# VHH binders against Coatomer subunit epsilon (cope): the designs that were tried, part 40

Target 1, 300 residues: Coatomer subunit epsilon (cope), of Dictyostelium discoideum (Social amoeba) (q55fu2)
Amino acid sequence: MSDDILFESKNYFYLGNYQSTINEINKKSRQIIEKSLKAESDYFLYRCYIAQGNYDLVLQETKNNRGSGEDPTIAGLQLLASYLSKPDENREGTLITITQWISDGVVKFNYHLQVIIATIYFNEQLYDEALQILNNCDHIEGLSMLIQIFLKIDRLDLAQKAYDTMKKIIDPDATPALLSLAWINIYNGEEKLKSALSSFEEMAERYGPTPLLLNGQAVCAIGMKRFEKAESLLLESIEKNPKNSDTLANLINCYINMKKPNEIIQRFINQLKTLSPKHDWTSAVNEAEALFEVSKSRFN
Short names: E, the ipSAE of ESMFold2; O, the ipSAE of OpenDDE; V2, 0.75 times the mean of E and O plus 0.25 times the DockQ between their complexes.

## First folded at step 18 (VHH)

Design l4 (from y6 with R28Y; framework vhh_7z1x_3; at its last look DockQ between E and O 0.90; V2 from the best seeds 0.00; counts 0 for: pae E 6.3 > 2, grease 27.1 > 24.2, SAP .69 > .668)
Fold by OpenDDE, look of step 18:
Structure l4 (fold): chain B 300 residues (1-300), chain A 121 residues (1-121)
Amino acid sequence: as target 1 above (300 residues)
Amino acid sequence: QVQLVETGGGLVQPGGSLRLSCTASGFYFSSYAMNWVRQAPGKGLEWLSGISGYGRSTYYADSVKGRFTISRDNAKNTLYLQMNSLQPDDTAVYFCARSPDYFPSGWFDYWGQGTQVTVSS
């Protein structure tokens, strides 16, 4: 086991257990003496705060105590926090800043900054830009994100290729690698769903259930036509984070399959639209809406 | 089954304009890079332009830069090539070609049948 003092913290983070990440880092804080290690720990801490919606905290802490305009990673975190605090208002400015950073060569070889930028691009459905920024990334989180993007754009073959590359340079037992494989397996068909489900369950057992893992399990369950199980998992996810768009989308899909009353499904659709107006609706929402329209036409 | 069908070719005078279309079917159109390639009589294949899956990245050969514009409508599964300031040396069969990658990669896995473009006075 690599003497990486941040090993557990990172794994919690990758799986979406941000509070455990924070707690673990704090627990190990006295042992974090090296400057580089401190920087890395701060990176993950701020990422956690951002993930938890504590944007102002990140902006204030980095400004007052730790942030220097000279650290591109910190600048990236500030940008991410600012962007996510008001995505619509800050979209244009954020993209301009990113463009400038790319032009200045600041993004090159900074894997953390690459991931941050790619995250922003991904949220804006700027897949070209996201793929370009992660091009030639050999960092585990970047590679995992690359795989996610390929899957998002329905390129399983490219996702697989990226995973194969990942396996050459990263321990396949690393958490992001395991996640990547599980995601890929979801797309590989019915025969691989059991494997994916087991993977998610094992990670949940070890590091605790998270919306990320619960959604993974739920999607597998749906694919296996275990809809009651999926429902249970997704409801648990909602309890953990009621503003998780993936959870809502998957729940809509699940309820469609369960032939739940349209009124119930519509409520969740409305919630999803309110929460994430830029969400990709092509799969679950469009289908649901189409079904509702057909139903209306039959009864009117 | 992957299909690419080019349309819009024809006879045009020097200095004229033409818009080619390529309709795609049988695959997720937005997930693949698309290209225009041409073959003039007695000459080899020449890559002209490429466009990424979601169309935010475009690429051009020097020979057509500033004159040709590649675009796509993913909702219609259609690739376009706007050709302006056409010259006699632009006479060729024009092909729509899919790249296996999300970005143009320099090689192609599927082609259309081609459409003839003739530039003559």
Scores: ipSAE 0.835, ipTM 0.935, lowest interface PAE 0.6, mean pLDDT 92
Fold by ESMFold2, look of step 18:
Structure l4 (fold): chain B 300 residues (1-300), chain A 121 residues (1-121)
Amino acid sequence: as target 1 above (300 residues)
Amino acid sequence: QVQLVETGGGLVQPGGSLRLSCTASGFYFSSYAMNWVRQAPGKGLEWLSGISGYGRSTYYADSVKGRFTISRDNAKNTLYLQMNSLQPDDTAVYFCARSPDYFPSGWFDYWGQGTQVTVSS
């Protein structure tokens, strides 16, 4: 409402419009003076820098966050930036640090840190650990992540339960709730696909057509057998981020359904494998295969 | 249709070892916690061990801790129980059971038919 200076910033952020998030925060920087509000805006600002690949910027701007006065949330952002800058090199040290933080009790009531840690665990495909960190989370960000993970592991029933919990603590028109419901509707399929598509389209009209929103629309279109529409959406998504693995996986799925020549499909499969880190290529290929099987079982 | 089939039971001497297997079908195996439960002659059901969907969290009843090891191979849709240092009190029918949640709970929605384990001199 009129009292939440960060309202639009958070909505842009949750939908993956990171540049608009940064622009909104910077535009309102002189109004963001209260300490807890400043900390909240810094969290989203640094999350955006990380999403844009600007890891060194985060590490340089926060380099004095050390010692007895250390902000645990900023420490989490530093860890995430370091990890993502060189995942293979920093994997073991990152996981050790996370284990230490959990045992020290600094994670238990800090939901931003919980989301950061779950993001790292998710990127490492450590789903048990991600679910444990987010267990009993009653915050919208944590619940949104839980829903995402439950859908990833094909537990629609648990995703629905997490969404029901989310509804008790938030405005159902908040963008994480709209996004979560849209994806749950995709997994339900049938008439729910039209509702999901409409929701993604409305969010894209209001907050901009990000790869996240374009991919959501494309999955709906594929499920409704509107493959030419899905292709158009996915090509727009590639223009915005050529390295988005979800977009490539969806395009492969779309082209298989359109019966494109095998040579064309294989080129995109190779591109997806090249984009993924060496040890991640099996998961990226399996994700494309899983999306195809879900599409067949739900709406193909 | 959800189906759980246990194998590997049999006769063993005290101090011996057995490995039980449970082959699962009809559901996405890695999405569910799995459990081992036993029923000794004339007794009620006793939960022994549970394992999370991807197998990195394991849980044990005090009665079997250190002697039994639960594991799973999600590529083969198979749950295992390695039982070492078996005692006559371990004689029971052993059941494979599915939790409805991702982590083990006290409620099971599907059961196997069980496999007999007899520890006798």
Scores: ipSAE 0.150, ipTM 0.636, lowest interface PAE 6.3, mean pLDDT 86
ESMFold2 (binder alone), look of step 18: mean pLDDT 90; pTM 0.919

Design l5 (from y6 with S52T; framework vhh_7z1x_3; at its last look DockQ between E and O 0.11; V2 from the best seeds 0.00; counts 0 for: pae E 18.5 > 2, placed apart)
Fold by OpenDDE, look of step 18:
Structure l5 (fold): chain B 300 residues (1-300), chain A 121 residues (1-121)
Amino acid sequence: as target 1 above (300 residues)
Amino acid sequence: QVQLVETGGGLVQPGGSLRLSCTASGFRFSSYAMNWVRQAPGKGLEWLSGITGYGRSTYYADSVKGRFTISRDNAKNTLYLQMNSLQPDDTAVYFCARSPDYFPSGWFDYWGQGTQVTVSS
């Protein structure tokens, strides 16, 4: 195992355990002496803070102590923090900035910046742009994100191809690779759901349950028609992060399948709409709403 | 079953304009890059234009750049090619073609039957 001081921190991060990431980095702080390693650790720290909703912290820290306008990665993190703090207000400005950066060539060969930009694009459902920015990416996180996007747009074939590429250059036992495979397996059908579920469970056992992993498990459970299990997992996820849109969406789907009262399902739909108005509603919410309309028509 | 059906071809005078349409079915249209390709009599296939799945990026061959415009309506599962300033050398059968890759590429997995465009005085 390469003496990667940040190995554990990265794995926590990839799995959505941001606090453990922070703790681990802090624990190893005295060993982080090399400039490049320090930069990488800062990258993950700021990503964690952003993920936790600490946008102002990132903006202030990068401005005062660590950020130089000359580091494109830091600039990217600032942009991400700013954008996520007020997505509606900052959308246009953020996209303009990204366009400029791309034009300036500063995004090319900066994998961290690519991931940051792709994340913004993904959040805005700008899938063309996201895929373009990740095109030819050979970095593990970028590749994993690429796979996620392909799956999001129902291109399993391209997701598989991307994974095959990943396997050639990245250890297939690496956490992002394992996640990618598990995600792909969810889409490969019933026969692969057990494998995916096991993968998520193993990662959860090793690094702790996270909304990311719990949702993965829940989706598998739903696919296996184990709805009570899915419910339990998703409720646990809600306890960890009540503002996780994926959790709510999956819970809605689960409850539809369980034929829970419409009133309960509607409450979660409303929560999801409030939390993420730009969420892709094509699956669970639309189905639920359609069912409600039909029900209303029958009783009115 | 994947189907692509081109329409809008016809006879037009030099300098004229024509709009081609391609209606897609049997797949998630927005998830695929689409292309226009043509074949003139006695000539090989020529790629003209491509557009990404969500229509955010367009690509053109030099031969049609500035004259042709590719667009799509994903709600209607329809691809368009606006052709302006048509010339006799634009006479060809025009095909709608799907790219297997997310971005337009040199190869395609599905084609329409084609629509004839004739530019003549």
Scores: ipSAE 0.811, ipTM 0.921, lowest interface PAE 0.6, mean pLDDT 91
Fold by ESMFold2, look of step 18:
Structure l5 (fold): chain B 300 residues (1-300), chain A 121 residues (1-121)
Amino acid sequence: as target 1 above (300 residues)
Amino acid sequence: QVQLVETGGGLVQPGGSLRLSCTASGFRFSSYAMNWVRQAPGKGLEWLSGITGYGRSTYYADSVKGRFTISRDNAKNTLYLQMNSLQPDDTAVYFCARSPDYFPSGWFDYWGQGTQVTVSS
């Protein structure tokens, strides 16, 4: 609406342009004076800090959020930052805390907290639990997460239904809506790949090329067998974030199709395994690696 | 007008079996996921099992996996729970509950009255 001063900031955020999100919020700081608006902008700022790996900054700035009068949304951000700083060490305690919050009734109708919890569940590959949390989420990010999870579990029918519902209640030009449609088009494949590619390119032109958008374009290009275009996009993505596991997985896929030397492919496989041993593509990469070695022995 | 009516509860010996039924009316049964939930004496609600609208996917809590089987007959608007190898800690009131099809183990908007299952020597 004409009153949503954070609309563009949120669009940057949902596409993974965290620095532009921060810059836009700071640029409009003089107009962010109401308590509820300030709380919403702080939520997105802390989400950006977390996405950039600045976990200690979030924990330090929110250290007084405890005891009587605790803000559940800020508590959720603290939990997310703590979890992501040391996932293996903090996994058990984090899941216990989430279960306790659900039992205490603090999660119901707190849409930001629902998104935070679903993010943790998704990172732990607890997809059914994430879907349960998002059941009544009336938040654009939560709806987008539903669609992505449905695609992940091979339920295109449910993803389409959720998108059709999303379209009726959310601005169709909001970036989560554009992104959701683009991913559904990738799943449909064939002629829809061109539409998805165009949508990712338009978002990148308007909001800046991010690893998320570059990966989206690259997946479309790979599906269209434009491997050199996909390589160019993925190398740009690595330049922006060398630790993006999706970029590494897509690059491995691209290089296998281009028949690049095993040394190059193996380097990226090792890097992916080091960065994200539990990444969804790690299992697929192991399968592809085995198939590639069989192919090499045949041609000697 | 939505109604869910459970039947089939009763007293059973440890190791025994029961089949619960839940008859639905007042809505298009096949458009909704259905669930079984129980409440033991002095305890909270425990989700046990869920099934999608056309029965293509079933879900189970770890506590009942392998012993309980959920099914549905959309022609009869009836949900079933086959319970085998019952133990005293299965003693509870068992409810059927409706949820949206895209969230089969999710939040429940309508509940039956419940049926008592008692497992004792």
Scores: ipSAE 0.000, ipTM 0.133, lowest interface PAE 18.5, mean pLDDT 82
ESMFold2 (binder alone), look of step 18: mean pLDDT 89; pTM 0.905

Design l6 (from y6 with S105Q; framework vhh_7z1x_3; at its last look DockQ between E and O 0.01; V2 from the best seeds 0.00; counts 0 for: pae E 13.2 > 2, placed apart)
Fold by ESMFold2, look of step 18:
Structure l6 (fold): chain B 300 residues (1-300), chain A 121 residues (1-121)
Amino acid sequence: as target 1 above (300 residues)
Amino acid sequence: QVQLVETGGGLVQPGGSLRLSCTASGFRFSSYAMNWVRQAPGKGLEWLSGISGYGRSTYYADSVKGRFTISRDNAKNTLYLQMNSLQPDDTAVYFCARSPDYFPQGWFDYWGQGTQVTVSS
C-alpha cells in the first residue's frame, strides 16, 4: 500500500523497469531521510545498475567498502557485480565466499544478502541451495523467488502454499505478489491463462512493457494458441533486449508451432545456445513443451 | 514521528513470569525488524531477542533462550516479550528497539523509553 515511500520504485524494479526505478528514487530523494531508507534506496539503485550490466559503476562507487566495519549488503552487491561480469571465471571464488558468509552468520538476518545469494544460486541452477537460503527470508522478493523456484522444479503444490503465505503478510498490490499469482495461473493453464494474460497486460500498462512482462504475455498467448500475438510480443521484447534468453526460448517455441522454416528456427536455437549454454530457456509452462523437446533433439 | 512505548514492567518474584508490550506508531511496523534490549544497573546494553518484519524468524541471546519468547502482532503494531523463569539477574530496564529489516541485530534507529523489570525476594 501507500505507506512505503519506496513502494512504487520497488514495483518498477520487480518488473524489470530499471530506469523508472532510478527515476522514482531520485524524484523522492528529499523524502529519503532515515539512514535505513537511504540504505534501502541505494540497494535498489545498485541492483538496477547491475541489471543494466553496469558492473564497473557499482564496483567503483563502492570501492571504499572494505575491511573492518564493512557493510555486508554492499559487500553482497560487489560480489554479485563481480560474479555477473565474468560468471565462468568468478564462479568458484563466489561460491566459496557465499559458503564462508553463511557459516559466519553474516547472512542470517540480512534479507538483501539472502536475495543476492539466492540470485547467484539460481543463475548457477543450484536450486536446493537457493531454497535453503530463502527458507528464512522474511521479505517479499525472497518469497517471490521461492515461488519461482518451486515452479521451476515442478512443485506447483509448494508454489501455491508459498503464495498463500505471501498473501497473508504482504501488500497484495505489490508487483511480486501480482507476478507470482500470474505465473501460478500459467502453470494451472486452461481458463487461468486468460487471468494471467490480463494481469501481465495491466502491469505493462501501469509500469511499462518490459521483456519480463512481454514474455509473460507471450507465454499466455502461446498457451492459448494465439501464436501471431505471441510473435508480436516476443519481437517487441527482442527490440528491448536482444540477449534475453527467455524471449529467445519463447520465440523458438512460437515459431515451431507456427511451422516456420527450420533454418530460421535453428538460427535462434544457435543464438540461445551461445547466450545460455546451460539450456535455461526450457520452460515447463509452455503449451508446446513436448514439441519443443522433440524439436530440440531434431535440431541438435 | 516514530514512537515506541513499552509497557508491562513491574516487580516479580524469582521464578515468576512477566509479559512486556511495545506499541509502535509513526512508521510501517511490518517493514522493520524489532528487538528487545536491556540494561541492568551499572551495566551496558544487552541485546536479548530480535524478530523479522513479517515475523518468520526469531532470534535469541544465549542468556534468555528457552525462557523468553519474542512475538509481534503486525495488525496491532505491537511487539511482545514473554519472560518466564525470571531470576534476580534479569532485573533491568527493558527497551524495544527498531532496526533495519536486513540488520535486526546491532543497528537500532529508534528506541522506546524503557520499562523497569525488578526480580526480587
Scores: ipSAE 0.000, ipTM 0.328, lowest interface PAE 13.2, mean pLDDT 83
Fold by OpenDDE, look of step 18:
Structure l6 (fold): chain B 300 residues (1-300), chain A 121 residues (1-121)
Amino acid sequence: as target 1 above (300 residues)
Amino acid sequence: QVQLVETGGGLVQPGGSLRLSCTASGFRFSSYAMNWVRQAPGKGLEWLSGISGYGRSTYYADSVKGRFTISRDNAKNTLYLQMNSLQPDDTAVYFCARSPDYFPQGWFDYWGQGTQVTVSS
């Protein structure tokens, strides 16, 4: 624990505080001398830039200064940046490239590349492929992502099993482990929502509120029928990132529960559809739409 | 309550084809791997084919590879088995079975009642 120069940076990153990640890495730049540490720091830096939507920056920097096709991780980051810059246009090419990399064996034992690829697969709702990539991952971020996928497909039992495995090899107090548990607890019933909420709040206090954490809190609040609290949290999240699809989806859900005017809910639905047409929040949207139809029928 | 109901079995001549269906209820269908298993008279259970939750990964026993095709329609909560080039030794009761995992793992937690397939001249 003691000598991880990137410890704080990584925690900021895992929680979605990308700017703080960047700042912390820059602050520690003079201490980052070892080649392996430099590579790791670059990985997180580029991930942050990508998360911030700075795709061209990543592509240019890796091409000109640091990255070559010889480093699979850098290649992965380039691929991710390229893909996310134009997901619809670059989808097919990206998937072909990934398939080739898998065939070439370059993905095996590269945890960073595995996470990158799994992220792409997840975004494309290619859960089979994502799960296959992460199946033998023993890295903390990969395991956390695995849990997220299991929860996404409504397999709490598998998520729990994965978490149990995680606890055997990773410090349960590690940030990704804490997040994983909090997520699992959201699905474990009403009695665990308070615990999850506390976890998110604690992390927010330590590392600052992020859309990730705010959404976690909001979901807990919604589950606890504290809708005004949820609204406040989600609005704060929107201020931080107005293009966060999770925030919008959760806000729609919240507003449905609050019986907000249909016009307001529809605006957010439209925003969500525009920003994330592939986002799997069909249930919330369907519910909202159903409500609208019922409302129309009453006035006709 | 988890339920699996097989249909589509019957009598067919050698070289013929059948399509089996299995309708699932009581769980999120797309989140579970599904399988086809058969039991011939006097023989044990034989795994034939499996398919992942979202259906992008398929698996086959050597005995049916190239002849049988497993597929699923998650919108309809239905599993399919297209059987071509049927032979007398394919005569059996065919079961759909759910795997507890997302991928087929060779074990099952729920079964249908089965549907009889008879291949005879």
Scores: ipSAE 0.842, ipTM 0.937, lowest interface PAE 0.5, mean pLDDT 91
ESMFold2 (binder alone), look of step 18: mean pLDDT 88; pTM 0.902

Design l7 (from y6 with A33S; framework vhh_7z1x_3; at its last look DockQ between E and O 0.01; V2 from the best seeds 0.00; counts 0 for: pae E 26.7 > 2, placed apart)
Fold by ESMFold2, look of step 18:
Structure l7 (fold): chain B 300 residues (1-300), chain A 121 residues (1-121)
Amino acid sequence: as target 1 above (300 residues)
Amino acid sequence: QVQLVETGGGLVQPGGSLRLSCTASGFRFSSYSMNWVRQAPGKGLEWLSGISGYGRSTYYADSVKGRFTISRDNAKNTLYLQMNSLQPDDTAVYFCARSPDYFPSGWFDYWGQGTQVTVSS
C-alpha cells in the first residue's frame, strides 16, 4: 500500500528526481512520527542516497544496524550500498549473503528486501534468480521490476501480461504504471513510439526532466529517426548526470546514425567502457535501479 | 539463533595496539571457520584474516600479514584479532564473520554488528 503522505515523494523517486524525493520527505518530517511510516520514508531516503552514489552516507547513518537483531530492510540497504560501491570485489560475499537470507526466510514477507535482492541479481545478470524472488511480490514496485526484467529478456508477451495485472491494483496516475506502459510501447515500436514519447514528455513536464525521462524520450526519438531531437535530449541528460551509462550508450547510437566523425564517437565509447566495464555494464541496469525502488509493501 | 558480537574497538594512536573479540552463540563454534573483515570510511569490505574450526590453519591478507594475529578460544566461544602497529589507514569498522565450512573461504553466512577502530590521523 501507499501512504498519502509519501505519495508525491514516491512519484518523484520513480522518475529519478532524487533531490525532490529527499526534499518532500524532509518537508513532511514533522508528520512522519509513527515507527512504520518512518521506516518506509527511511527506505526511500536511503535508496535516493544509493542512487546518487552516496554509499558511505548510507553506511555511516546506519552503522548501528548490525547483527541478529537488525532491521532486515536496513540490512538490505547496507548490502546494496556496499555491493554497488565495489561490485567486482563484493560480488561473491554479497551473493552468499543473499542466498543465506533467502534460506533463513528473512526475505519471504519483506517486499523492500525482495526488491533490493532482485536489483542485485539483475545487476549480476542473474535474471532467473531475480524473477524467482519477485514471483511472490504482489506490490507495485515488484510488479514494475518484473515488467522491466521481462522486457530485458525479450519476453514482451509476459511484460504485457504483468502490466495487465498491475493495472488492476494500482493508481493509474502512479508513475510506475506510466513508466511501465511507456517502455512496453517502446518495445512494441512503430506507432507506439509516439505514444511513449508523449508519456515521457508529460512526466518530465510534471516531475522535472530527469536523466531517466530524457533517456526515455531520446530512445523514442532515435526509434523515430529524429536524431537531432535525440541529441538535444541526451546532451541535456549529460549536463544533469555525466556518469549515466544509458545516456552515453544512447548518444553513441545517435551519433553513429548522424555520421559523426569516428574520433568523436570513439571518445564516448571509451567513456562508456570506463563507467561500465564489461562485468558491470548493461544499458538496462541504471534504468532498472531508477525504476525499482518503490513498493506498496507493509511494515508492521 | 546465530549471534556474533564484536568488542574491543576504540581510539588508538598510530603505532598502537588493540585486541578485538567476537563472542559467538547459537551454533557449535568449533565446527566453523571464522573470519575478520573490515570496512574503512568510504571503502568496501576487505577480508583480513581467517582461522579454521580448531585453529589449525590461519590465513591473512597481504595488507595485514605480520601485524595482525587471528586466534580463537573454543572453550569460550570467542574469536580474537590482535592488531599491532596500527596506522591511520586501519581506521574502519571491524566485523567477525562465519564461514559454513571448516576452513576459511570467500563465503560468509553470518556477520557480527561490527566494532569501530579509529587510529587518530
Scores: ipSAE 0.000, ipTM 0.065, lowest interface PAE 26.7, mean pLDDT 81
Fold by OpenDDE, look of step 18:
Structure l7 (fold): chain B 300 residues (1-300), chain A 121 residues (1-121)
Amino acid sequence: as target 1 above (300 residues)
Amino acid sequence: QVQLVETGGGLVQPGGSLRLSCTASGFRFSSYSMNWVRQAPGKGLEWLSGISGYGRSTYYADSVKGRFTISRDNAKNTLYLQMNSLQPDDTAVYFCARSPDYFPSGWFDYWGQGTQVTVSS
């Protein structure tokens, strides 16, 4: 295995362990000499900062030290940071910029930029656009994201097809491939939940628990009707990141199944709405609200 | 069970307009690209237009570009085809068809029964 200096860093990143990613890159900084490798390391560093909510840091660093208007990837990172700092205010401008970039052809064959743009589209529930931008992506992260989108829109068949394609060009033992399979297995039914759970647990053991992995485990547990386990996992996730919308959504679902008091569930619903007003509510929140309405009608 | 039902066909004079509808059931409508295809007498199937699942992307054959408009209402599980400036050569049975691929790919897995459109003076 060619000593990919960034191998560990990337794996931490894919699993949502951003601080470990940063630490690992810093640890290897003296070995990062090649220009291309430096660019890649910077990409992941900035992605981590963005994921951690350090938008201004990214904007300032790229402007002052590393950013050239000529590097589309850096421009993409700037755009992402700017967008996420104020999504409502910057939505229109961001989308216009993306449209222009696509028209200019600068997105084509730039896998990092594709992922960045797709991320923005995904956040805006622009799934058509996200799928279009990733349609010809041969990069592992892009492919994984493609699978995620297909699952989000309830196209398991297309997700599977994408995974099959991924397996032809990417090591199936690669972290994004493992994640993709685990996600697919969640949707494949009860028989595959154990496999998915094991995958998430193994990754958590190796690289540490993250909200991403904990949610994966929790969803499996819920599917297996192990609600107490799911609760524990999700509460751990909240401790790691109290602003993770997936965690809250899954917790709501879990608590509904546990028949927790409506007051408790409503608190989490309110938190989720405040945190992510654009979150897809179709599964957990709508069900909860419907239950509450029925309950009110019975007692009033 | 997947079902597609076309409506809105009929007789129209040259230069006239029609709006076709296709009502879908039995699947998550927004997750699939939908298409309009037609078959004229003695001719093969002709793809006319496609629309992505969430309706953000539309595609047209050159033969209908500028005259036909595809749209969808996912809340109503309905696909539409607005046909303007109809010509006699537009006479055909018009089908609603679902694409297995997310984007129109030229093949389809489910079809409606079709609706007859006749353009004649």
Scores: ipSAE 0.821, ipTM 0.928, lowest interface PAE 0.6, mean pLDDT 91
ESMFold2 (binder alone), look of step 18: mean pLDDT 88; pTM 0.901

